VH-VL binders against UPF0111 protein PH0637. Designs and how they scored, part 2

Target 1, 226 residues: UPF0111 protein PH0637, of Pyrococcus horikoshii (o58371)
Amino acid sequence: MIKMQVWKKLFAKSPFKPLIRHAEVVVQTVETLEKALDSWARGDYENMKEYAKKVDDLEDIADKIKSELRDSITSKLLMPVQRTDILEYLHMQDKIADAAEDTAKWLLIKRNLDSIPNDIKDIILKMGKESIKAAKLVYEAIKQLDNVLESGFAEKEIKKEYKIIKQIEEVESKIDGLDSKLMEIVFTSELDWKDGLYILNIARTLSNISDKAKDTAERIRVLMNK

## First folded at step 12 (VH-VL; from u4 with light chain T93Y)

Design w3
Fold by OpenDDE, fold request of step 14:
Structure w3 (fold): chain C 226 residues (1-226), chain A 122 residues (1-122), chain B 107 residues (1-107)
Amino acid sequence: as target 1 above (226 residues)
Amino acid sequence: QVQLVQSGAEVKKPGASVKVSCETSGYTFTDYGISWVRQAPGHGLEWMGWISAYNGRTNYAQKLQGRVTMTTDTSTSTAYMELRSLRSDDTAVYYCARTSYLPGDWVRFDYWGQGTLVTVSS
Amino acid sequence: DIQMTQSPSSVSASVGDRVTITCRASQSISSYLAWFQHKPGKAPKLLIYKASTLESGVPSRFSGSGSGTDFTLTISSLQPEDFATYYCQQYNYYPYTFGQGTRLEIK
């Protein structure tokens, strides 16, 4: 009940401030995944497992916050933005954390990585680092969106927002390039089908992080055009 | 400065075991691993395996699987390589080498021991 | 296992010469290739790692290039102390494997 009142109070100030709080947890989720990937790459399975569990826990927290926000943003609230638009944004933002969780689940499938070549490991790690950038940019984007609103949609603030959106798109493009490179390596290597499947699924779920980040940015674009 | 000092030459009979030590100094032992490489007379370099001084993880060459054991002692910053069931073709100079294992710096045999001659003869 | 093949097996050269040694992997190893110098009675010495990165303290006359399956070690101007056996090593796949070596002799 106390938390609900807090969310309502925040929504009264801005429709985006509560979303920023959710975004913070999303960023933490992806950052924790990166720690898991680092442990994964160096063969520290015990710490990897611990970080993977933490990713799961953080995703649960994100989901809880999302639910609380949905319950707090009622049709009775007078906001400059439609309720449906906010909820759609929140849904996309939350999917970033979901994607991170999916990646963490795959990390737990295989303990011994000695059959995985180092070039593949390095690409996965690089994808992980870029994924963090994507999540952080989403966090910056929603904060900037709040500034856009507070400024009364000042042109200079809108330009800043579009710059952030462009950065998200660039990061996503970079990750796509890494993914393509990885696929080429996997299919030209002598990896067995299990290892190949394992690596490709890690890459797929990891790439989804930036995909969802891009989708989230698109929702911001939509909001600015209304 | 980084130094790796190996134990002295060994002469063994077939079927015996040998344990070579590699004492390290000049760096944080647990931040790296140790690789072992040997060279038989008239042959090239052969990778035997490596061990992480951080968590004790090992990877051995298949040819030596079951006969080789690599260990570390963090208290003395010393790595050990034991080779069992020795045969004549195990006669070689054995080297230990500091090995990086961190992502981005996977394998770098940047510092080596002076080598240990192990002779297996009847 | 990844087979590493060096060429040539031996080369005779004079001081001041440009020397090129090649190393071919049986499959792509990206850039995870190192070059070592080995002199009799001494420990091997790391020259280059990651295909083209010069190890600290190694003279600039040494250089490495290549990616995938084909790699090259170049000594721009051979010095007397450079006569030795050179090995390439891949460290992308377990087990790590060395080339058969290239013996560089004085002409």
Scores: ipSAE 0.867, ipTM 0.937, lowest interface PAE 0.5, mean pLDDT 94
Fold by ESMFold2, look of step 12:
Structure w3 (fold): chain C 226 residues (1-226), chain A 122 residues (1-122), chain B 107 residues (1-107)
Amino acid sequence: as target 1 above (226 residues)
Amino acid sequence: QVQLVQSGAEVKKPGASVKVSCETSGYTFTDYGISWVRQAPGHGLEWMGWISAYNGRTNYAQKLQGRVTMTTDTSTSTAYMELRSLRSDDTAVYYCARTSYLPGDWVRFDYWGQGTLVTVSS
Amino acid sequence: DIQMTQSPSSVSASVGDRVTITCRASQSISSYLAWFQHKPGKAPKLLIYKASTLESGVPSRFSGSGSGTDFTLTISSLQPEDFATYYCQQYNYYPYTFGQGTRLEIK
């Protein structure tokens, strides 16, 4: 396909440049989710619905790019990094967009949020903002990995990479703490069971965004140690 | 400067209706909601309900469900509360209060109207 | 509905006294609690929101504390203008409910 030649040319420049291009779409996906979450929290169902559909469209684009990149990696493509490591990174990075779409789908389920207490809404929003931050840090991390390669794996550039990876881990840890706090509130409140299930599933999908961001950061460690 | 100015005192008979207005100024009306709170003589404050000036969505206290209607008129930046089938225990001072619905700053009754005395007597 | 219970129902105090008013929620409201001052013939005045944050223009002698179900309003040195009725109000769950009030009167 015409796109396959584009991807092969990018891989020839650097094994990480195609991953950066995929990450750009993942960032767009999570930024659109942020708009959906903001509309959701304000009780603006129609704007939330519009942004949720855009999240779905962007996730489809990310998935298509992943498939094209996977098809363009062949034994004839010479790279300094193993194909399996590139594919595993791509898989994890794409799962960030999948998790964002899952969140958007759950937001659509409930039209009126009056039964949801304000402390729960605020924790969900904080989890959302931190999860989106984690995804944006993944984009910065893959860009910095390209700098590490270009520098010939200079120690200074490697230290910068580990700093970004540490930031991703810190955000994921913060989300774990927020998730634990939310779980306690849901299970100790007199909240209706349907609302509890709704909230816990939103939290699970938001946690999954940061979990996949952390998994992606671990793949960067593998790529850097090669 | 934020101001909420309410309509004047009213005297009503049991079974009648009353409609209290709350004219707002000094802020973007559609960015907030309006809560209605009443105080019967010798009693504390009672929250009656809330209306979003953005989309007209309401939430009414269960005790008043079926008797109360809250509306807004965006062109005049005015909220209204109508209470029907009035009873003697509806005698109270009725307040409107600006209500935040922004994330992280939910429901902060920061500005209040001056109050409207509604007296229900035979 | 969440019941908000204030204690005491009234307090007699002198200028300069330290006064503490408590408010208990029937279930956790996290920190989504406001305190209001209400003087005869005036609208209620917001003093504190989010349990402990002073509203702009409120004197620093007012402070709030607490989380979950137990909350406290403290006036560190009572002034003549502080004699009023004080209400707590939760805003975590609909319907937003007030405590029954605490009347602070001159001894």
Scores: ipSAE 0.592, ipTM 0.825, lowest interface PAE 1.4, mean pLDDT 89
Fold by OpenDDE, look of step 13:
Structure w3 (fold): chain C 226 residues (1-226), chain A 122 residues (1-122), chain B 107 residues (1-107)
Amino acid sequence: as target 1 above (226 residues)
Amino acid sequence: QVQLVQSGAEVKKPGASVKVSCETSGYTFTDYGISWVRQAPGHGLEWMGWISAYNGRTNYAQKLQGRVTMTTDTSTSTAYMELRSLRSDDTAVYYCARTSYLPGDWVRFDYWGQGTLVTVSS
Amino acid sequence: DIQMTQSPSSVSASVGDRVTITCRASQSISSYLAWFQHKPGKAPKLLIYKASTLESGVPSRFSGSGSGTDFTLTISSLQPEDFATYYCQQYNYYPYTFGQGTRLEIK
């Protein structure tokens, strides 16, 4: 009940302030995943495991925030945007953290990575870095959206928002390219099917981070057009 | 400056064991690994394996599995390579080398010890 | 295991010559290839890593190129101190493997 009151106060100031808070946790989740990936690549399973656990914990926090926000958004609130649009945005934003969690889960599956070549590891790490960039851009996008609203939809502010959205799309495209490259390497290598499946699923879940980031950006477009 | 200093030459009988040391200085020991490479007379370089000074993780060449043990002592920044059940074909100069294992800079043998001659003869 | 094959096994050259050594991997190793110089009685010296990155302190006359399976070490203008044996090494797959070496001799 106390939490709900806090969220209501934030919504009174701006419909996006609570979403920014949620986005902060999502970014923390993905940043923690990066640490897990670094440890993973180094063969430091113990630290990787610890970071993976932290990713899981942060995702749980994100979920709790999401639930609280859903409960706090009522039709009685005078909102400049539709409730359904906000909830759809929140859903997509939360999926970023979910994808990070999925990645962390896969990292835990294999302890010894000696059978995984370094070129594959490097591609995975690059995908991880770009995924973090995507999440951070989403955070910037929702903050900028708040500025758009506060400015009364000033053209200058709208232009900045579209620039961020474009950057998200570019990052997603880059990750797609890395994913394609990785697939080629995996299928042309002498990796056994287990290792191949392991790597491809890590790549799939990492790619899903940027996919959901892009989806989140699309929800921002919807909000701007209302 | 980075320096790796190995123990002196060894003469061993077949079936014996040898333990070569590699004392390091000039860098944070635990930030890197140590690889061991040997060269038999008239032959090329052969990778034996490596050990992480950070967590002690090792990877040995299959040919030497069961006969080689690599260890580190962080208190002295020293790496050790023990080779057991020595044979005549183990006669070689053995080198330790600092090994990076960080992402983007994998397995770079950038600094080497001076080498240790191990002779196995009856 | 990845087999590394160097060519030629030996080469005779004169000071000032351009020398090229090739290394072929039995399968793609991407760019995870290093070149070493080895002189008798001395420790091997790292020259190039990641196929084309020059190690700090190594003269610019040394250069590396290639990716996948085919790699090249080039000495643009051979110096007296360059006569040695050169090895390529892949570090994409365990076990890490070296080429058989290329002996560079004075002509």
Scores: ipSAE 0.870, ipTM 0.941, lowest interface PAE 0.5, mean pLDDT 93
Fold by OpenDDE, fold request of step 14:
Structure w3 (fold): chain C 226 residues (1-226), chain A 122 residues (1-122), chain B 107 residues (1-107)
Amino acid sequence: as target 1 above (226 residues)
Amino acid sequence: QVQLVQSGAEVKKPGASVKVSCETSGYTFTDYGISWVRQAPGHGLEWMGWISAYNGRTNYAQKLQGRVTMTTDTSTSTAYMELRSLRSDDTAVYYCARTSYLPGDWVRFDYWGQGTLVTVSS
Amino acid sequence: DIQMTQSPSSVSASVGDRVTITCRASQSISSYLAWFQHKPGKAPKLLIYKASTLESGVPSRFSGSGSGTDFTLTISSLQPEDFATYYCQQYNYYPYTFGQGTRLEIK
């Protein structure tokens, strides 16, 4: 109940401030995933496992916040944006954390990576870094959106927002290229089906982080046009 | 500066074991691994395996699996390679080499020991 | 295992000559190839890593190129100290494997 009152106060100030709070946890989630990937690449399974667990915990926190925010946004609350738009954004933003969790789960599947060639590992790491970058940009985007609103939709602030959105799209495009390259390598390599499946699913879930980031950015675009 | 100093030459009988040491200095020992490479007379270089000084993880060449053990002592920044059940074809110069294992800098044998001659003869 | 095949096995050259050594992998190793110089009684010396990156302290007359399966080490102008045996090594797959070596001797 106390938390609910806090959310209501934030919403009274801005419809985006609570979303920023949620985004902070999402960023923590993907940052923790980055640590997991680093450990993964080094063959440090124990530390990787620990980080993976933390990713899971943070995702749970994100879900909880999402739920609280949904409950705090009532039809009686006067906001400059539609309730449905806020909830749709929140849902997309939360999916970023979900994707990170999925990646972490896959990392746990294989303990020994000696059968995975280094070129594949490097591509996965690159994909991870870019995906995480996309998530962080979403955090910046929602903060900037709040600035846009506070400025009364000043042109300068709007331009900044679109710049961030463009950056997210560029990152997503880069990841798509990496994914294509990875697929080619996997299918031309002598990896067994298990290793191939393992790597491809890691790549898929990592790519999904950036996809959801892009989707989230699109929701911001929609909000700015209303 | 980075240095790897290996133990002296060894003469062993068939069936015996040999343990070669590689003392390192000039860098953070646990940030790298150590690879072992040997060269038999008249032959080329042969990778034997490596060990991470960070977590002790090892990977041995299949040919030597069961006969080789690589270890590290972080307190002395020293790596060890033990080869058991020695035979004549194990006669070679054995080298240790600093090995990176971090992303973007995979498996670079950038610094080497001076080599240790191990002779196996009856 | 990845088979690394060097060509030629031996080469005679004179000081000032341009020397080219090739290395072929049995399958793609991307760019995870290193070149080593080995002189008798000395430890091997890393020359090139990641197929084309010159190791610090190595003279610029050494260069590496290639990706996938075919790689080349080039010495633009051979110096007296360059006579040695050269090895390529792949480090994309376990076990790491070396080429059979190329002996560069004075003509």
Scores: ipSAE 0.871, ipTM 0.939, lowest interface PAE 0.5, mean pLDDT 94

## First folded at step 13 (VH-VL; from u4 with light chain T93W)

Design x2
Fold by ESMFold2, fold request of step 14:
Structure x2 (fold): chain C 226 residues (1-226), chain A 122 residues (1-122), chain B 107 residues (1-107)
Amino acid sequence: as target 1 above (226 residues)
Amino acid sequence: QVQLVQSGAEVKKPGASVKVSCETSGYTFTDYGISWVRQAPGHGLEWMGWISAYNGRTNYAQKLQGRVTMTTDTSTSTAYMELRSLRSDDTAVYYCARTSYLPGDWVRFDYWGQGTLVTVSS
Amino acid sequence: DIQMTQSPSSVSASVGDRVTITCRASQSISSYLAWFQHKPGKAPKLLIYKASTLESGVPSRFSGSGSGTDFTLTISSLQPEDFATYYCQQYNWYPYTFGQGTRLEIK
């Protein structure tokens, strides 16, 4: 109840402020995933496991906030933006945290990484760094959308928003290139098939983080029209 | 200044064991690993394995699996390599080398010990 | 294990000459290759890592190139201190194998 009252107060200030609060937890989730990935690459399973548990806890918090926001936003709440557009944005933004949790789950599967060559580990870490960058840009994008609203949709503020959206698209494209390179290495090397499956699934979950970041950026374009 | 100082030369009989020490200074010991490399007379360099000073994990060359043990003592910043069941073809100069295992700097053997001659005879 | 094959096994050259040494991996190692110089009575010295990056304090006459399976160490304008044995080492896959060495000696 107390948390519900907080959400209703934030919605009264701006339809985007509750989305910013959710995005803060999403950023914490992906930043914690970065620490898990670093520990993973070093072969530090126990530290990686601790960060992976924190990713799971933060994803649970993001999911809980999503549910509370959905329950707080009703047809009785008068806002300058359609309820369905807010909920569609929230859905996509929450999927970023879900994808980060999926990555953490895959990291936990293998305790000994000696069979994984260093070029693969480096590509995975680079994909992780870029995917986390994409998620942080989503946070900047929703904050900037609030500025767009406060300015009365001033052209200057809209231009800043499109710049952030373009950066998200560029990062997603870079990750696609890294994923293609990784596939070539996995299929042209003598890597065991189970290790190949393991690595490609990690890469897939990292790509999903940036894919959902891109999807969220597309929803911001929709919200700017209202 | 980073330094790796190894124990002195040893003469051993076949079937014995040897333990070579590698005392480090000038850097944070637990941030790196230590690799061991040997060179037999008339032969090239052979990577034997490495140990993480951070958590003690090892990887040994298959040829030496079962005969070699690598350890560290964090309190003295010292790495050790023990080779058991010595044979005449284990006669070599044994080197320790600092090994980066960090992303972007994997396995850069930037600093080496002076080498330890181990002679297995008679 | 990845086999590393160096060529030639030895080179006879004069001060001022340009020398190239090649190293071939049995499988792709991307750019995860190092070059070492080894002089009698001394520890090996790292020259090049990541195939082409010069280690700090190594003279600029040393250079490395290559990716995948084929790599080259080049020494431009040999100096008297360059006569040594040179080794390549791959560090992409365990175990981190060395080439058999190339002995560079004065003609």
Scores: ipSAE 0.657, ipTM 0.856, lowest interface PAE 1.2, mean pLDDT 89
Fold by OpenDDE, fold request of step 14:
Structure x2 (fold): chain C 226 residues (1-226), chain A 122 residues (1-122), chain B 107 residues (1-107)
Amino acid sequence: as target 1 above (226 residues)
Amino acid sequence: QVQLVQSGAEVKKPGASVKVSCETSGYTFTDYGISWVRQAPGHGLEWMGWISAYNGRTNYAQKLQGRVTMTTDTSTSTAYMELRSLRSDDTAVYYCARTSYLPGDWVRFDYWGQGTLVTVSS
Amino acid sequence: DIQMTQSPSSVSASVGDRVTITCRASQSISSYLAWFQHKPGKAPKLLIYKASTLESGVPSRFSGSGSGTDFTLTISSLQPEDFATYYCQQYNWYPYTFGQGTRLEIK
């Protein structure tokens, strides 16, 4: 109940401040995934496993926060933004953490990466870096959105927000390119089907992080236009 | 400066074992791995395998699987390569080389030991 | 295993000559190729890594190019100290494999 009151208090100040709190956990989730990927690439399965577990735990926390926020934002709460819009945003933002969790789960499937060539590993790492960057940009975007609101929709603040959104889109585009390259390499290589499936699913889930980031950014765009 | 110093020449009988050491200095030992490469007389370079000084992970050439063991001692920053069941075709100069294993800098044999001659003869 | 084939197996050249050595992989190794110089009684020396990156301290007359399956080492102007055996090595796939070597001798 105390937590609920805290959320309500934050919503009273701004419809976005509670979302920022959720975004913080999402960022922690993807940052932890980055550590997992680093360990993964180094062949340090034990540390990778530990980080993967932490990703899972953080995702659970994100889910819990999402649920609390959903329960705290009632129809009686007066906000400059519609409840539905806030919830839609929150849902998309939370999907970023979900995607990170999915990636972590796949990392756990294979213990020995000796059969995976280094070029593929490098592409995966690059995809990971860019995907995580996208998630972090979402965090910046929601913070900036709060600034936009506090400024009374000042033009300079709106411009900053659109710059962040553009950056997210650019990152997503880069990941798409990497994904295409990876697919080509996987299907032209001598990887067996298991290794291929393993790598492609890691790539898919990593790519999904940026996809959801882009979707989240789109929700911000919608909010600014209302 | 980075240095790799190997143990001296060895003469062994067929069936015996040899253990070559590679003492390293000038860098953080656990940040890298050690690869072993050999050259038999009249032949080219042959990769034998490598070991991570970070976590002890190894990868051996299939040809040597079961006969080779690579180890590291972090306290002395020394790598070891043991080759068992020696035969005449194992006669070669054996080299250790610092090996990177970090993303973006994969498997660069940038520093080498001076080599160790191992002669296997009856 | 990835087969690395160098060409030529031996080459005779004079000081000042431009020398080109090629290395072909049996399958794509992306850019994960290194070139080594090996002199008798000495340890191999890394010249080029990642197909085209010059190792620190290596003279600029050495250069590497290529990607996928075909790679080239070029010595723009051969110096007396360059006579040696040169090896390409792929490090994309385990096991890491070397070419058979190219012996560069004085003409």
Scores: ipSAE 0.879, ipTM 0.943, lowest interface PAE 0.5, mean pLDDT 94
Fold by ESMFold2, look of step 13:
Structure x2 (fold): chain C 226 residues (1-226), chain A 122 residues (1-122), chain B 107 residues (1-107)
Amino acid sequence: as target 1 above (226 residues)
Amino acid sequence: QVQLVQSGAEVKKPGASVKVSCETSGYTFTDYGISWVRQAPGHGLEWMGWISAYNGRTNYAQKLQGRVTMTTDTSTSTAYMELRSLRSDDTAVYYCARTSYLPGDWVRFDYWGQGTLVTVSS
Amino acid sequence: DIQMTQSPSSVSASVGDRVTITCRASQSISSYLAWFQHKPGKAPKLLIYKASTLESGVPSRFSGSGSGTDFTLTISSLQPEDFATYYCQQYNWYPYTFGQGTRLEIK
């Protein structure tokens, strides 16, 4: 109830401010995932496990915020955007945190990484850094959408928004290139098949972070046009 | 001002064991690992294995598996290498080397101990 | 284990010469290769890491190149202090094996 009143007050100021609050937790989730990845690559299972648990906790917080926002927004709320468009955006943005949790779950599976060569570990870390960049760009995109609204949809502010959306697409393209290089190494090396499967699943979950960031950017385009 | 200072030369009989120490200073011990490398007279460098200074994880060269034990003491910032069941062909200079294992800067042997001669007399 | 093969096994050269040493890995190590200089009575000294990155404090006459399986160390103008044995080492896969060494001697 108390949280409901806070959310309703934020919606009254702008339809996008509660989404910005949710995005802040999503960014914390992916930043914590980077710390888990760094510890994983060093072979520091205990620190990696600690950060992976924090990723899980932050994803739970993002889910709770999503539920509270869904409960506080009704079809009768007087806003310049449709309720369904807000909820669709929130759904996509929350899936970024879900994908980060998936990565954390895979990191926990293997305790000893001595069988994984260093070139593979470095590619995974680069994919992680790009995925975090994608999530941060989503945060910047929803903040910029609020600026577009406040400016009365000024052309200059709309162009800034499209620039951020283009940057998200460029990050996804970079991750696709890293994934292709990783695939080549995995399939042309003497890596054990279980280790190959493990590595490719980690890569898939990291790619999902940027995919969901791109999906969220598409929802921003819809929100801006309506 | 990174330093690795090893224990002194040793003479051992075949079948005995030897334990070489590597006392470190000038950096955060638990941020790095320690590799051990040896050189027999007239031979090249041979990587023996390494140990993580924080969690004690090790990886040993297969040739030495079962005969070598590497340990650390974080309270003294010291690494140890014990080689058991010594043979005449274990006569060598034994080096410790600081090993980076940070992401993007893997396994760079940037600082080395002065070496410890171990002689296994017949 | 990844085998590292150096050539030549020794080279005789004069001060001012350009010297090239090669190192070949038995399987790809990407760029995860280091070069070391070793003089009698001293500890080995790191020269190059990541195939081509010069270690801090190492003279610019040293350079490294290569990726995959074939790597090269070059000394562009040999100095009197460069007479030593040189080793390559891969650090992509355990165990982190060394090449057999290349002795660089005064002609």
Scores: ipSAE 0.601, ipTM 0.838, lowest interface PAE 1.4, mean pLDDT 89
Fold by OpenDDE, fold request of step 14:
Parts: structure tokens; sequence; C-alpha cells
Structure x2 (fold): chain C 226 residues (1-226), chain A 122 residues (1-122), chain B 107 residues (1-107)
């Protein structure tokens, strides 16, 4: 009940402030995944496993916050933004954490990485780092959206928001490039199919992080155009 | 300065075992690994395997699997390579080399020991 | 295993000459290629790593290029101290493997 009252209080101030809180946890989730990937690449399976568990825990927290926010944003709440738009945004933002969790699950499938070449490992790590950038940019985007609202949709603030959105798109594009490169390497190398499938699924779930970030940014575009 | 100092030359009979040491200094031992490379007379360099001084993980060349054991002693910053069931074709100069293992700097044999001659003869 | 093939196996050159050694991998190793210099009675010396990065303290007359399967070590102007055997090494795949070596001797 205390938490619910807190969320309601925040929504009374701004429809976006509670979303910022959720975004913080999402970023933490992806950052923790990066730690897992680092351990993964080093062959430190024990720490990798621990970080993967933390990713799961953080995703659960994000999910809980999402649920609380959904419950707190009622039709009785007067907001300058439609309830449905807020919930759609929140859903997309939460999917970023879900994607991170999916990646963490795949990391747990294989312990010995000696059969995986270093160039592939490096690409995966780069994808991980870029994914963190995407999540952080989403965090910045929702904060800036709050500024846009507080300014009464000042052109200067809107311009800043579009700049952030563009940055998210650029990061997503970069990750796509890395993914393409990785696929080429996997299919031209002598990796066995098990290793190939393993790596491709890690890459797929990592790419999904930035895809969901881009989707989240698109929801922000929609909000600004209303 | 970084230094790797290996133990002295060894003469062994076939079937015996040899343990070569590599004492390191001038850097944080646990931040790196140690690779072992050998050169038989008239042949090129051959990678034998490596060990992480951080967590003790190893990877050995398949040709030596079952006969080679690499270990580290963090307290003395020393790496060891034991080769068992020696045969004549194991006669070679054995080198230890500092090896980076961090992502982005995967393998860099930047510092080497002076080498240890191991002779296997009946 | 990745086979590394160097060419030539031996080369005779004079001081001041430009020398080029090639290394070919049996499959792509991206840029995970190192070059070593080895003199008799001494430990091998790292010259270049990541295909083209010069190791600290190595003279600038040494350079490396290439990616994928084909790599090149170049000595722009051979010096007396450069006569030695040179090895390429891939470190993308386990087991790490060396080329057979290129012996650079005085003409």
Amino acid sequence: as target 1 above (226 residues)
Amino acid sequence: QVQLVQSGAEVKKPGASVKVSCETSGYTFTDYGISWVRQAPGHGLEWMGWISAYNGRTNYAQKLQGRVTMTTDTSTSTAYMELRSLRSDDTAVYYCARTSYLPGDWVRFDYWGQGTLVTVSS
Amino acid sequence: DIQMTQSPSSVSASVGDRVTITCRASQSISSYLAWFQHKPGKAPKLLIYKASTLESGVPSRFSGSGSGTDFTLTISSLQPEDFATYYCQQYNWYPYTFGQGTRLEIK
C-alpha cells in the first residue's frame, strides 16, 4: 500500500516520473548482463552464473514495478497523456529487461567456450556493450520526455528528445551490423552446429535488447506527436 | 621490469617425467596467464597450452593431452609445466611466456623465459 | 586445427633490402595473428600482434598487414640484427598454431 501511494504521488506530478524509475531498473538489468558476458568471455562460469541470476532477479523487480505502475495508473488519474499510451510505453520498456533475461538464460547453456573462437567472443562482447548504450539512451529519452512536458512542449526540448531517439536508432543499426558480421563468421567458420546455434541465439537475444529499445523510442515519438 | 626465469636444463630417460618452472616478476602474476611453447631440434615453434594464473583454467594441445599438466603458485608467482611419459621426440627447448587473457587482448606472448632444454635419451 | 603456411621458407637478402614474408591460414582467423622473431639461443620476440599492431620497443621498419586468411610481415629496410627466423601465430582458435617459420639469411 505504501508503494502504491508513492506511485500515485509520482503520477500526480508527472506521467513519466514513474516510468523513469522503471527505466533505472531496466538499465541495471542490462548492465548486470554485461558483467555476465564479461565473465562468460573470460571463462569464469561461476561468476557468470551469479550475474545471470542477478539479471533474473532484476528482471523480476522490473516486472513487479511494471505491475505496480499499471495498478496505480487508473482512469481516475488526471494526466496530460492517455493511460493507454503510458502503458504501451511501459510494456516496450519492460521488454528490454526481458530480452536481457533471455540472453542470460542462453549464457547458462554452455560452460566450456574453448571451441568458440576469440573473434566471435569479441563481437558478442561488443554487442553487449552497445546494448547497454541503448538501454541508457532509453533512460535518457524518458527523462527528456518529462522535460518536454514540463516545458510545455518547448521546441528546444523537443529537439533534444529527437536527438536522443536518433542516437538510439544509430546504436541499433550498429548492433545490426555486428550481428551481420557475426553471422558471416559463424557460417564461414568450422564451428560445429551446436556451437553455431549457441552463438547465434546469444546474438539474437542481444540484438533484441536494442530492437526493443528502438521500439520504446518509437513510442516516445508517438507521445510527442499527440 | 617484467621477467620470466626458467629452471635449468634437464636430462631424462624415456618414460620419466620432467617439471619445468617459470618464475615471474615485475607484474601482477594473477592478471595474466602463462603459455608454454617448445621447439624440437630442426623444427618450428609448437604451442603446448596455457594456464590462467587467475583461476587456474587450462587448455592443452591435444597431442599432449594426458601427459602434460600446467600449474601455478600464486604465492611465488611461479608457473610449472610437467610432462610425463617422456619420449625421444619430446627433446626440445621449452619456453614459458606471459599471456594476456582479457577480452580485447586475448593472446599476447609479450615476455618470454630464456628457455629450458629438456633432453630425453636412453 | 588451423594450419599456418608461411612463404617463403627461406629468403636471402642484403642490408637495406625490403623483405616481405607471407602467412596463410587454412581458414579465417580475422585479425588474431602475431609475428615473432626468433634468434638461435634466444627466446622468441613478439613483433606484431592483432595482425598490424607493433609491439612496444619494436622498430618501425617492421609492419604487419592482412586479415582473414592472408597476412604479411614487411621489413622496410633490413638491418644486420634482423637476420633470424620469423614465425606467424594464430590465436583465434584453439589450439594456437604457428607457421613453419621463415629463415631470413644474409645474401
Scores: ipSAE 0.876, ipTM 0.942, lowest interface PAE 0.5, mean pLDDT 94

